# VH-VL binders against q9umr5: the designs that were tried, part 23

Target 1, 268 residues: q9umr5
Amino acid sequence: SYKPVIVVHGLFDSSYSFRHLLEYINETHPGTVVTVLDLFDGRESLRPLWEQVQGFREAVVPIMAKAPQGVHLICYSQGGLVCRALLSVMDDHNVDSFISLSSPQMGQYGDTDYLKWLFPTSMRSNLYRICYSPWGQEFSICNYWHDPHHDDLYLNASSFLALINGERDHPNATVWRKNFLRVGHLVLIGGPDDGVITPWQSSFFGFYDANETVLEMEEQLVYLRDSFGLKTLLARGAIVRCPMAGISHTAWHSNRTLYETCIEPWLS

## First folded at step 1 (VH-VL)

Design g8 (framework fv_mavrilimumab)
Fold by OpenDDE, second read of step 2:
Structure g8 (fold): chain C 268 residues (1-268), chain A 121 residues (1-121), chain B 111 residues (1-111)
Amino acid sequence: as target 1 above (268 residues)
Amino acid sequence: QVQLVQSGAEVKKPGASVKVSCKVSGYTLTELSIHWVRQAPGKGLEWMGGFDPEDGETVYAQRFQGRVTMTEDTSTDTAYMELSSLRSEDTAVYYCATWGIAARTYYFDYWGQGTMVTVSS
Amino acid sequence: QSVLTQPPSVSGAPGQRVTISCTGSSSNIGAGYDVSWYQQLPGTAPKLLIYGNSNRPSGVPDRFSGSKSGTSASLAITGLQAEDEADYYCQSYDSSLSGWVFGGGTKLTVL
């Protein structure tokens, strides 16, 4: 039998968004129990990410308990950050494959439609004034806003990304690293034509330097310091990078070729 | 805030066609997923069809396939629903509705005021 | 006839608690698709009452609550008021029909 698959959605998503993915899994892995978690759907996905992590934790614990052989996580967009945090705080998770599907794993610094809706008068260059405020951090999007030009504010004000990255010292950093390293494989998926994740390399833990030059994962301090286990995972061959062009952000969970190439191999 | 304003009441003969309009304001038509729901007198709500943002196309309820056509004019921010081969059973209030702010929330936040279509010989 | 089954009518006295059930199947509610609820006052268009199973839009009193379990959903109204007299509809998505579906509606009478 196949290991259960748990799906965590992105911003403004619901289980409906994943109907094609479910079809693909059912076709290629008949009998797989797939659970799309119906938590923080729609506008509720704007709630603080730590609140979401707690909610999703409560939902996945009983699923994991019933699956002693392990489970797979497919986490889309914002959900990928939720899942990474989830795996960091859970000392007893049994996740085999953690599939990060076009997630801003190293943060977001780009204008998007949802940002325009939430902050119609703000450009990305000025969003730090909002996101790095106490009330700004009450929105999920701000929890992973990473302004390369205001690194000091990011490091001090980010209540989520900076912590799970181990970029800011905190008492749980060592334990979270240990917990995250329990994952069997980290599958990173994304691509240059995403149009939302900015830079798109963020899905692979790449990100801007102070000059907005995109650096790769291996050039990031979080990697070099192994602050949450990326270097260790890479060393053990546990990181899979699957870039694909020609896929827009809203199509990652619905593209058959992408599924067959980047997702299906890790559902066994 | 999204507003949906529909065309006025229609009276049609059996076999005729009716085309109801739904003008959108507050947001552009391209930012919304327009759906149509009807309600026969004293009866429940029935989904007819609408834009599916996941498939990127308009989908129709199986019951109305081949008889209903939903179109949009982005230049005037107006959606249309045309129902042909009208029957007495098609007598109903027809509503346009939309997902609201985000097209991927999949609940009808906003509704038009409804258009009464009466089919009688 | 409706894909989602609701009781045709419920009633309660002012101040009481009433519940409206919405029974689906493995292809809609049981498949994990969200349930929304709508209130329709006489002679008016439906109004979104609950979305995402249990969330209230702005302006909806907290005496309205929604829940989902298995293949069914439920709308609960506490502190029933005269103004709550209306028709209530549940809504979800059905994968077998590839479309959105409504319940048959429930007429709530406040005694």
Scores: ipSAE 0.439, ipTM 0.780, lowest interface PAE 1.4, mean pLDDT 93
Fold by ESMFold2-Fast, scan of step 1:
Structure g8 (fold): chain C 268 residues (1-268), chain A 121 residues (1-121), chain B 111 residues (1-111)
Amino acid sequence: as target 1 above (268 residues)
Amino acid sequence: QVQLVQSGAEVKKPGASVKVSCKVSGYTLTELSIHWVRQAPGKGLEWMGGFDPEDGETVYAQRFQGRVTMTEDTSTDTAYMELSSLRSEDTAVYYCATWGIAARTYYFDYWGQGTMVTVSS
Amino acid sequence: QSVLTQPPSVSGAPGQRVTISCTGSSSNIGAGYDVSWYQQLPGTAPKLLIYGNSNRPSGVPDRFSGSKSGTSASLAITGLQAEDEADYYCQSYDSSLSGWVFGGGTKLTVL
């Protein structure tokens, strides 16, 4: 029968956001056990990402243990970064498909409604002053803030993203790479009309250089150095790219065509 | 901080309509999702409907479809719930409650004080 | 008839632990939707006590905790106090009804 599916939500979200996704899965793969993790909902999604990773880790362990055939992860927005870290820190995960729904895998550098709610007068050009402080790193959004004009500050201050991407050294980097490489498929989903994830190519491991020119995954040092296994996964044919235009940030988990095209094929 | 203040108690005859108001302060209506929940005397809570930010529209519980209308006046930050063709079983305390769109909460984090609607002959 | 099933009453003595269950089905809790809990003191509006199965809003003491397993959820109250005497309601979303659903409520009596 079908492998269990674990869903990890994004910034300011909760399990309610996935009601349409659950309906789609039930229609196409009846009998699938779907667990939407209800940790760090709403305002609690602002907690530091390493704190969230610990909580989600404790929740996924018994689910994975009961599914020897493997599990699938569907991880939305900020949740995709939580899942990146889970796959690296867990020595015994059995994830087949890791489906990343519009997640800022190389970081975020854009003015959004979420940012305006938390920092009403801040612009993307000056948020580095807050995010790269010890206080700022207590907020999840700052853990993946990646200012391309202050890359030296990002590399030194990022307590989360720079480490999981292997952009700064960490004692566990070799083990994290070995663990991540156990994943069966890395399914990357995103698109130009998202409106929140900036640049949208961050969902595909592309990102701005110092001139705000987007460099795609294959031009990133992280890929070229194979810091956590992207080059190895691509060579294995394990990376799937599924861009789709016309989808706003809050619609990735509620669009039937997106589900049928990009998600359904990977839910064995 | 969000505060919801509702209109006063109403007494209606069967077949009449009632319109309950809910004034919002601390946030604007456009930043919130207002829902309506009722409670008959000595009974439990029953969801009636509200704005669904994921769908971008107002959704009503199927048992109230065609009898309830929920509207908003952004100029006064006031939400309204109008229930028509009143029956004796509509006697209840009616609450407005909100989840914050900006905070992406999908539980009812703030509640109005309630409005008692009595339907009797 | 409520969609989510709760015991009508639960009793405990000061300092003890009580647990209130909330039983759903495959279209709500079993479908992965979060469970929230509300406390209603006599003559007052409900107050959010637990959201997202296990999270506490600011001001709610850590004596209150929530959990979820399969098609059911539970609210646990430790160190029971007289002021905890109230009605407690669970809430989730139901995909077959396309709407929010509440449990029938549980009256907690502190002896």
Scores: ipSAE 0.000, ipTM 0.509, lowest interface PAE 12.2, mean pLDDT 88

Design g9 (framework fv_mavrilimumab)
Fold by ESMFold2-Fast, scan of step 1:
Structure g9 (fold): chain C 268 residues (1-268), chain A 123 residues (1-123), chain B 111 residues (1-111)
Amino acid sequence: as target 1 above (268 residues)
Amino acid sequence: QVQLVQSGAEVKKPGASVKVSCKVSGYTLTELSIHWVRQAPGKGLEWMGGFDPEDGETVYAQRFQGRVTMTEDTSTDTAYMELSSLRSEDTAVYYCATLPYSGSYRGWYFDLWGQGTMVTVSS
Amino acid sequence: QSVLTQPPSVSGAPGQRVTISCTGSSSNIGAGYDVSWYQQLPGTAPKLLIYGNSNRPSGVPDRFSGSKSGTSASLAITGLQAEDEADYYCQSYDSSLSGWVFGGGTKLTVL
């Protein structure tokens, strides 16, 4: 029998986006109980990430309680950040595989259609004025906006990402690290043709320096300091990196080859 | 204030074809995903097909494949469902309905329904 | 025949609670596909009552609620009223059929 799978969607998304993913899981792992969480759908995905974490936490607790042998998480785009926080704030999670589908784990710094819809006249170079205000931090996308040219503002104003990544001190940091380290496998998926996640290496904990040169995970202070356990997980053999070219942002959950290569092996 | 208005009742002979229309008012057809659902008298709802916004194509239920054609005329904001080779068991009310389809938002449910078109197939 | 199984009828008196079950399989509800519910008054088109397992559209009173567990879903109606007398249909998606599926419908009689 297979462990239950919990799916967390992304920005402006809903459970319908995972139709193909559910087909693949049922085909390769028949009998798997899959729960796609229908919380914060569509425009509600813009609500502050800590609010979303609380709502998703309440939904996953009974699912995890019913599966003493463990569960798997598949978390897409913005949903990957929700799952990062869930794994840290839950003292008793039993997650085996955490599968992160093209999630901006170190943040986002790029112009996208979503930003143009929300802030039509803003450019990535000046969005920091809105996002790093108290008002801006009431929007999920601003919770992981990471301007490499205003890193001091990001560290001071980010109410979410800087805290869960241990880039800024938090009273619960030690407990969050302990909780996160209980995960069996951290499966990171992303690729250069995504077109939305900028830089795409953010899905693998890489990110821009002040000159917009991408530094990979092992060069990041959060890794070097082992702020929430990345270095420990890597040493344990628990981090899986699965980059794939040719996949656009909305196709990560609907590409069969991607599923067979990067997801299927981790759904025990 | 979007509304789906369907064509009037039809009576057809076995072997004939019927084409039901669904006119969108208060909104543009190009922003909607139109599906067709039928209901035989005293029976349940049966999905026939519609536009799948995730794949960008029209999909038909296996049972109707080869007999049904669903088209759209964007100049008149009207969707059509044509069913051929009619038999008595095709007697039903035919509904058009929308899946939510707005930008990146997609739903798995039918939020707006037309009033229905009664198609009677008799010898 | 319907892919999703509902009881053909349920009944209750005004003010009571009734529940309507919707039983699927591993290719639909069990595979994680959402369940939605529709209310159909005699002679009218179906009306969306619940979507995404448990969400209510604007205008649907909170005495209607939906839930899902495993391969099954349930619609609960509390404080039953005469105007609730209608047919109720559950709906999901089925991967083996590659399409949307409906339950056979449940006729609710308010005694």
Scores: ipSAE 0.210, ipTM 0.697, lowest interface PAE 5.9, mean pLDDT 90
Fold by OpenDDE, second read of step 2:
Structure g9 (fold): chain C 268 residues (1-268), chain A 123 residues (1-123), chain B 111 residues (1-111)
Amino acid sequence: as target 1 above (268 residues)
Amino acid sequence: QVQLVQSGAEVKKPGASVKVSCKVSGYTLTELSIHWVRQAPGKGLEWMGGFDPEDGETVYAQRFQGRVTMTEDTSTDTAYMELSSLRSEDTAVYYCATLPYSGSYRGWYFDLWGQGTMVTVSS
Amino acid sequence: QSVLTQPPSVSGAPGQRVTISCTGSSSNIGAGYDVSWYQQLPGTAPKLLIYGNSNRPSGVPDRFSGSKSGTSASLAITGLQAEDEADYYCQSYDSSLSGWVFGGGTKLTVL
């Protein structure tokens, strides 16, 4: 039998967004128990990410307990960060494949529609004034806002991304790294035509330097210092990178070719 | 899991030098900021120096400047602290410890400690 | 003398609450530098107990708490247990010395 699949949605999403994914899984892996978690749907997805992590943790624990052989996680967009944090704080998770589906794993620094919705008068260059305030950090979007021009503020004020990345010092970093390294495979999916994740390489732990030049994962300090285990995972062949062009952000979970190429191989 | 393993106890004469080693495992030395703290018998903790990520260099407490040298061998993931011109007041347990940092971010505390190295200075 | 001032000793009976003070100055605690606390059991290396004024590392019971105000900090231990008998040190950074500083240490005796 196939291992259970747990799906975590992104910003402003719900389980309905994954109807095609469910169809694909059912067709190609009949009998798979797929659970799309309907937590923090819609506007509730704006809640602090640590709150979301706690909620999703409560939901996945019983699923994992009933699946001694392990489970797969498919986590979309913002959900990918939630899942990464989840795997960092859980010392007893049994995740085989962690599929990060177009997630801003290294953060977000771009003017997108969802940002304009929340902050209609703010440009990305000035958003640090809001996001790196106590008030701003009450919104999930700000929890992974990564301004390359204000690194000191990011490191000091980011209450989520800087912590799970091990960029900000905290005594639990070693334990979180250990926990995260329990994952069998980290499958990173994204592409240049996403249109939302900025830069799109963030889905592969690439990101801007101070000159807004995109550097790859291997050039990032989090990798170089193995702050949460990326270097270790790569060394043991546990990281899979699956880039794909021609896919918009809202289509990653609804593209058959993408599913067959980047997702299906890791659902066993 | 990060571990700091220090060299064994030392007995030295006044005027001599001592070099204590601290081997790092679980992480590479380049991933850590090593500091040294000593404790005289029955006394408190005293910071001696260590790598300052902000300055990108090793800094020493004023009291030990000119008499202490801290070095690192990345090929063996070992940090060293050498104290010269030893005197009886230098009798103490010497600890290596990690100052957490990532990139340019510096912590302000010591999260991991070696087991300590007793250095006795006596005539 | 130590840059940070602690009482030499404190004592309490099992189950009681004890507090250890740490007094600094305008160049360290008063300058905004965080205070950390360490527990040192007899014959062992110090162990990080509190960081960032009030944060507990994993494994540290919630009966340990830290606070900071002005130029001073405090470590509180509730539900005192025999195993808490140890030396406790506060630690910060001093801008005038350009270095890390410790308190003189406090011996906690559990009666």
Scores: ipSAE 0.000, ipTM 0.484, lowest interface PAE 12.3, mean pLDDT 92

Design h1 (framework fv_mavrilimumab)
Fold by ESMFold2-Fast, scan of step 1:
Structure h1 (fold): chain C 268 residues (1-268), chain A 121 residues (1-121), chain B 111 residues (1-111)
Amino acid sequence: as target 1 above (268 residues)
Amino acid sequence: QVQLVQSGAEVKKPGASVKVSCKVSGYTLTRLSIHWVRQAPGKGLEWMGGFDPEYGKTVYAQRFQGRVTMTEDTSTDTAYMELSSLRSEDTAVYYCATDRYSSGWYEFDYWGQGTMVTVSS
Amino acid sequence: QSVLTQPPSVSGAPGQRVTISCTGSSSNIGAGYDVSWYQQLPGTAPKLLIYGNSNRPSGVPDRFSGSKSGTSASLAITGLQAEDEADYYCQSYDSSLRGYVFGGGTKLTVL
């Protein structure tokens, strides 16, 4: 029998986006219990990420409790950050594979249609003035906005990403790291043709320096300091990197080749 | 180019209210963030607040909260600043200035000519 | 008192270099907020001289330059000319006050 799979959607998204993913799982792992969480759908996905973490936590607890053999998480886009926090705040999670599907794990610094819809005259260069305010931090997209030209503001104002990445101190950091390290596998998926996640290497814990040169995971202070366990996981052989070209942001959950290459092998 | 034209000088009694206008030309008001800055005679610049019509936020400096109201009329491309309960210490030149928040630099790129408000008994 | 501290006056002779300091705190310049500079000639509205710490608007000569370090910023004027005699103001944003803040102003006298 196969472990249950829990799916967490992204920004302005809902369970409907995963219909093809469910078809693929049913074809290759028949009998798998797949739960796509219908929380914070559509515009509710703009709620602060810590609020979303609390809601998703309440939803996953009974699923994990019924599966003593373990569960898998598939977390798409913004949902990957929710799942990162879930693994840190839950001292009793039994997650085997955490599959992060094109999620901005080190943050976002790019113009997107979603940001233009919400803030029509804002460019990526000026969004910091909104996002790094207390008011801006009430919106999920601002919780992972990471302007490489205003790192001081990011470190001081980010109420979510800087804390969960261990880039700013938090009283719970040691417990969060211990909890996160219980994950069996961290499967990172993303690619250069995503078109939304900027830089796309954010899905692999890479990010811009102050000159907008991408530094990969192993060059990040977060990794070098082992702030939440990335270096330990890599040394354990628990991090899987699966980049794929030719996939746009809204196609990660509906591409059969991607599923067969990057997701299927991790659904025990 | 963008030009801001303000209403003429005002003389008010203590306790009265004053409403200063700022007409935008050479550009559309809805694409600008209008801020108000005052300067007492021989003194420095003091930010009073600003309205961002697209963001829907009007932010007032704490010192002026409860006394200042900033509004706009997009049909006439005119912004207004009303200051109530006037005191002699409110005697100042009042400027409107634009902040194109799309630039991201925290700058006021265009200024009105200023409106002198004198509060005397 | 002004939130950003500037010297009340500076002076120089034609052709010389002067610098005007702007000292902030951890809630404004020290927090990473950009600094702008304004020139105010007698009897006129302020004019944007520098934005984003070091950028010049179109029409501002390169003898005006801005810099920022830590909690402070500086405006440098080289090749000083008589028409530079004016008041100069720095400006930033303050997170604790949730608004824009100005320095107290510096009167530049060209000797």
Scores: ipSAE 0.000, ipTM 0.410, lowest interface PAE 15.6, mean pLDDT 87

Design h10 (framework fv_mavrilimumab)
Fold by ESMFold2-Fast, scan of step 1:
Structure h10 (fold): chain C 268 residues (1-268), chain A 122 residues (1-122), chain B 111 residues (1-111)
Amino acid sequence: as target 1 above (268 residues)
Amino acid sequence: QVQLVQSGAEVKKPGASVKVSCKVSGYTLTRLSIHWVRQAPGKGLEWMGGFDPEYGKTVYAQRFQGRVTMTEDTSTDTAYMELSSLRSEDTAVYYCATHGYSGYDWKPFDYWGQGTMVTVSS
Amino acid sequence: QSVLTQPPSVSGAPGQRVTISCTGSSSNIGAGYDVSWYQQLPGTAPKLLIYGNSNRPSGVPDRFSGSKSGTSASLAITGLQAEDEADYYCQSYDSSLRGYVFGGGTKLTVL
């Protein structure tokens, strides 16, 4: 029998978005118990990420307890950041594969429809003024806003991403690192045609420097310092990179070829 | 459920050292970090440092560096704080407290020991 | 003296609302580190009252609430009761000191 799969959705999203993914899993791994968490749906996805982490944690505890052989996580878009934090704050998680599906792991810096719905007059160049305020940090999207032209403000004001990435010190950092390192496989998925995640390499722990030149994961200070275990995981052979062109942001969970290439192999 | 029980009061002379114990029950020591906080009579709380036994990482507040040592014995679920070169200003109640663990919540200093009075007098 | 600044005392009558402030800087509360609050009754160990800026542990009544704005945090106590007479301490983490910091403490007197 197959390990259970837990699915965590993204910004302005719900469990309904994953009906095609569930069909694919049922075809290739019949009998798999798949739980798509129906929490923080739609506008509630704007709640602070630490609040979402708490709610999702309460939901996953009984699922993990009933599956001593382990579970898999499939976490989409913003949901990938929720799952990053879950793996760090849970001292007893039993996650085998963590499949990060086009998630902004190093942050977001792009003018997208999501931002225009929240801040209609915003431009990516001036959103730092809102996001790096205490009020702005009460919105999930601002928790991972990473303006490469105001990195000092990001490091000081980010209440979530800078802390979970070890870019700013936190008293729990050592425990978070150990907990995260218990994961069996970190499967990173993303691509250049996503159109929302900016830069798209953020899904692979790459990000802009001050000139908007993308530096890949191995050039990031968080990797070089091994702040939360990326260097250790890579050395262990536990990081899988699966980039795919031709897939838009809302299609990652409904593309059969993507599923067969990047997701299916990791659902034991 | 979780309880921290500290050793009894101590009276020491200046220049001596003191070793306070903190016995953990209700879960294993390897699942928590123990921190030490002191309080001089009539004064506020002062963080001294903390030990994560699973990682072996201990951080001491700068003013205690060189005088304090924090250790643990996982076989007896007991944490220790040893303070050397004692002076009158070290007279205080010394507390152990859990950090970052309380069931399924991450809470700083969620559970506290009852405190150990250390009196330094000549 | 203290890295986090609290008023040394506050007072109120039974049933009133009191607020205790905690003022930090850019290296602690202003850097985004969470604020916790502790209640210390005379002769007892401190008890965690609020964690994560505004969350209550099991057994803490909802008349205790916490908030955070900028470099400061506040503890509010509504429906003040005689048993609330205690010292209250705020706490955060300071990145410059690389350690935990406490406020100087506030003595609450119920008149």
Scores: ipSAE 0.000, ipTM 0.390, lowest interface PAE 18.7, mean pLDDT 86

Design h11 (framework fv_mavrilimumab)
Fold by ESMFold2-Fast, scan of step 1:
Structure h11 (fold): chain C 268 residues (1-268), chain A 123 residues (1-123), chain B 111 residues (1-111)
Amino acid sequence: as target 1 above (268 residues)
Amino acid sequence: QVQLVQSGAEVKKPGASVKVSCKVSGYTLTRLSIHWVRQAPGKGLEWMGGFDPEYGKTVYAQRFQGRVTMTEDTSTDTAYMELSSLRSEDTAVYYCATYGDYLGRYYYGMDVWGQGTMVTVSS
Amino acid sequence: QSVLTQPPSVSGAPGQRVTISCTGSSSNIGAGYDVSWYQQLPGTAPKLLIYGNSNRPSGVPDRFSGSKSGTSASLAITGLQAEDEADYYCQSYDSSLRGYVFGGGTKLTVL
């Protein structure tokens, strides 16, 4: 009766984080088959995102094959970027709702405890020196580091985000766009009190310009050029925006009001 | 089939430091959340710290902050716990334990434990 | 000082049912954090009995079950056997302390 739900976790994370989400789904949609993928857990979440995409792809193929009516994806933080790439590289995905929980869809430019743990002497202003090197691109965090003061370096060095956002050309871009557009609903969730995702509007495809002024999705070149289908999805009525204040980064998957307002309506 | 093997018993003087090792076998250290728990003779279990996936970093219990250091050597699959400024009340068995990712699955508890290392702080 | 409160001892006869309580607060069990239970035989390392409030690892008999309600959790042991005589500890996470916490332990005596 209910479509299966596949959950993809974030940076330094695992299925451990989603126990409340699973309780909420069981309460409102009893009988739903929920698979929280236990791949690239903890420190392995630092592996390059393309490596993670390959591993998650292998895990989701049999789940999607068993559900001809479709599946839903709930993807948290960094996991939302993995899911973005899955939807683009899979010629045969049958995803209905892609629910993105506070994911840095246009990238990250902010100091966080996670960043300080990995790069203790770094400041957001100088991390571009590390991240836009070949060595730095072997870390998932650097795959979506988007320094608005060095956009030229981001465009040339990003091995992941610039490519899936269509900000740099790729031979597969047309196929990736066609595949992504098969998604039924793109549900974007995030908020100003997240405290980790910077700017928080990155979860809604907004981002800093060179003066650190946030420009929303409709002002982004990737939207205006329809590089991977955002403009087409919005025109189709397939993009849902669900911002909520008062929620910290680690609470998106454990807040009942958030679940009822932003997630529950999209789990058919 | 992950196993944790700890270093042998230690006897230290007050004010000294002790460094206990925990070697991972049957799996790779980088996929395991290693935590340290101690138990004074005849007393209960006390969590000291470990890698917390929820925070994405190694965290220490407040009462040990400033005198405990937990490190890992991925080339030898060995985790370490160093406790400094030892006092007689630090006499305890020290355990390492995995908190998740046993054979590629996260369990929401400490599913594999080392055999324990007795640390005696003598006058 | 234990953050989670357990009775210091419980006892039962072979074949009986016993229940061990674990009482927390709004910053741990009451905040929705899962409860795990451990069994410790004399002279050995603890063994995980229950994780995620009610789940059993492979190899743990179904005589052991866990439950959670509000700020408290309980471990139930049915069909008591002599080999169940051990210390039992509950464990959760505490958001105020930003760390994992154990109960004080309960000594189970099988009469």
Scores: ipSAE 0.000, ipTM 0.398, lowest interface PAE 18.0, mean pLDDT 87

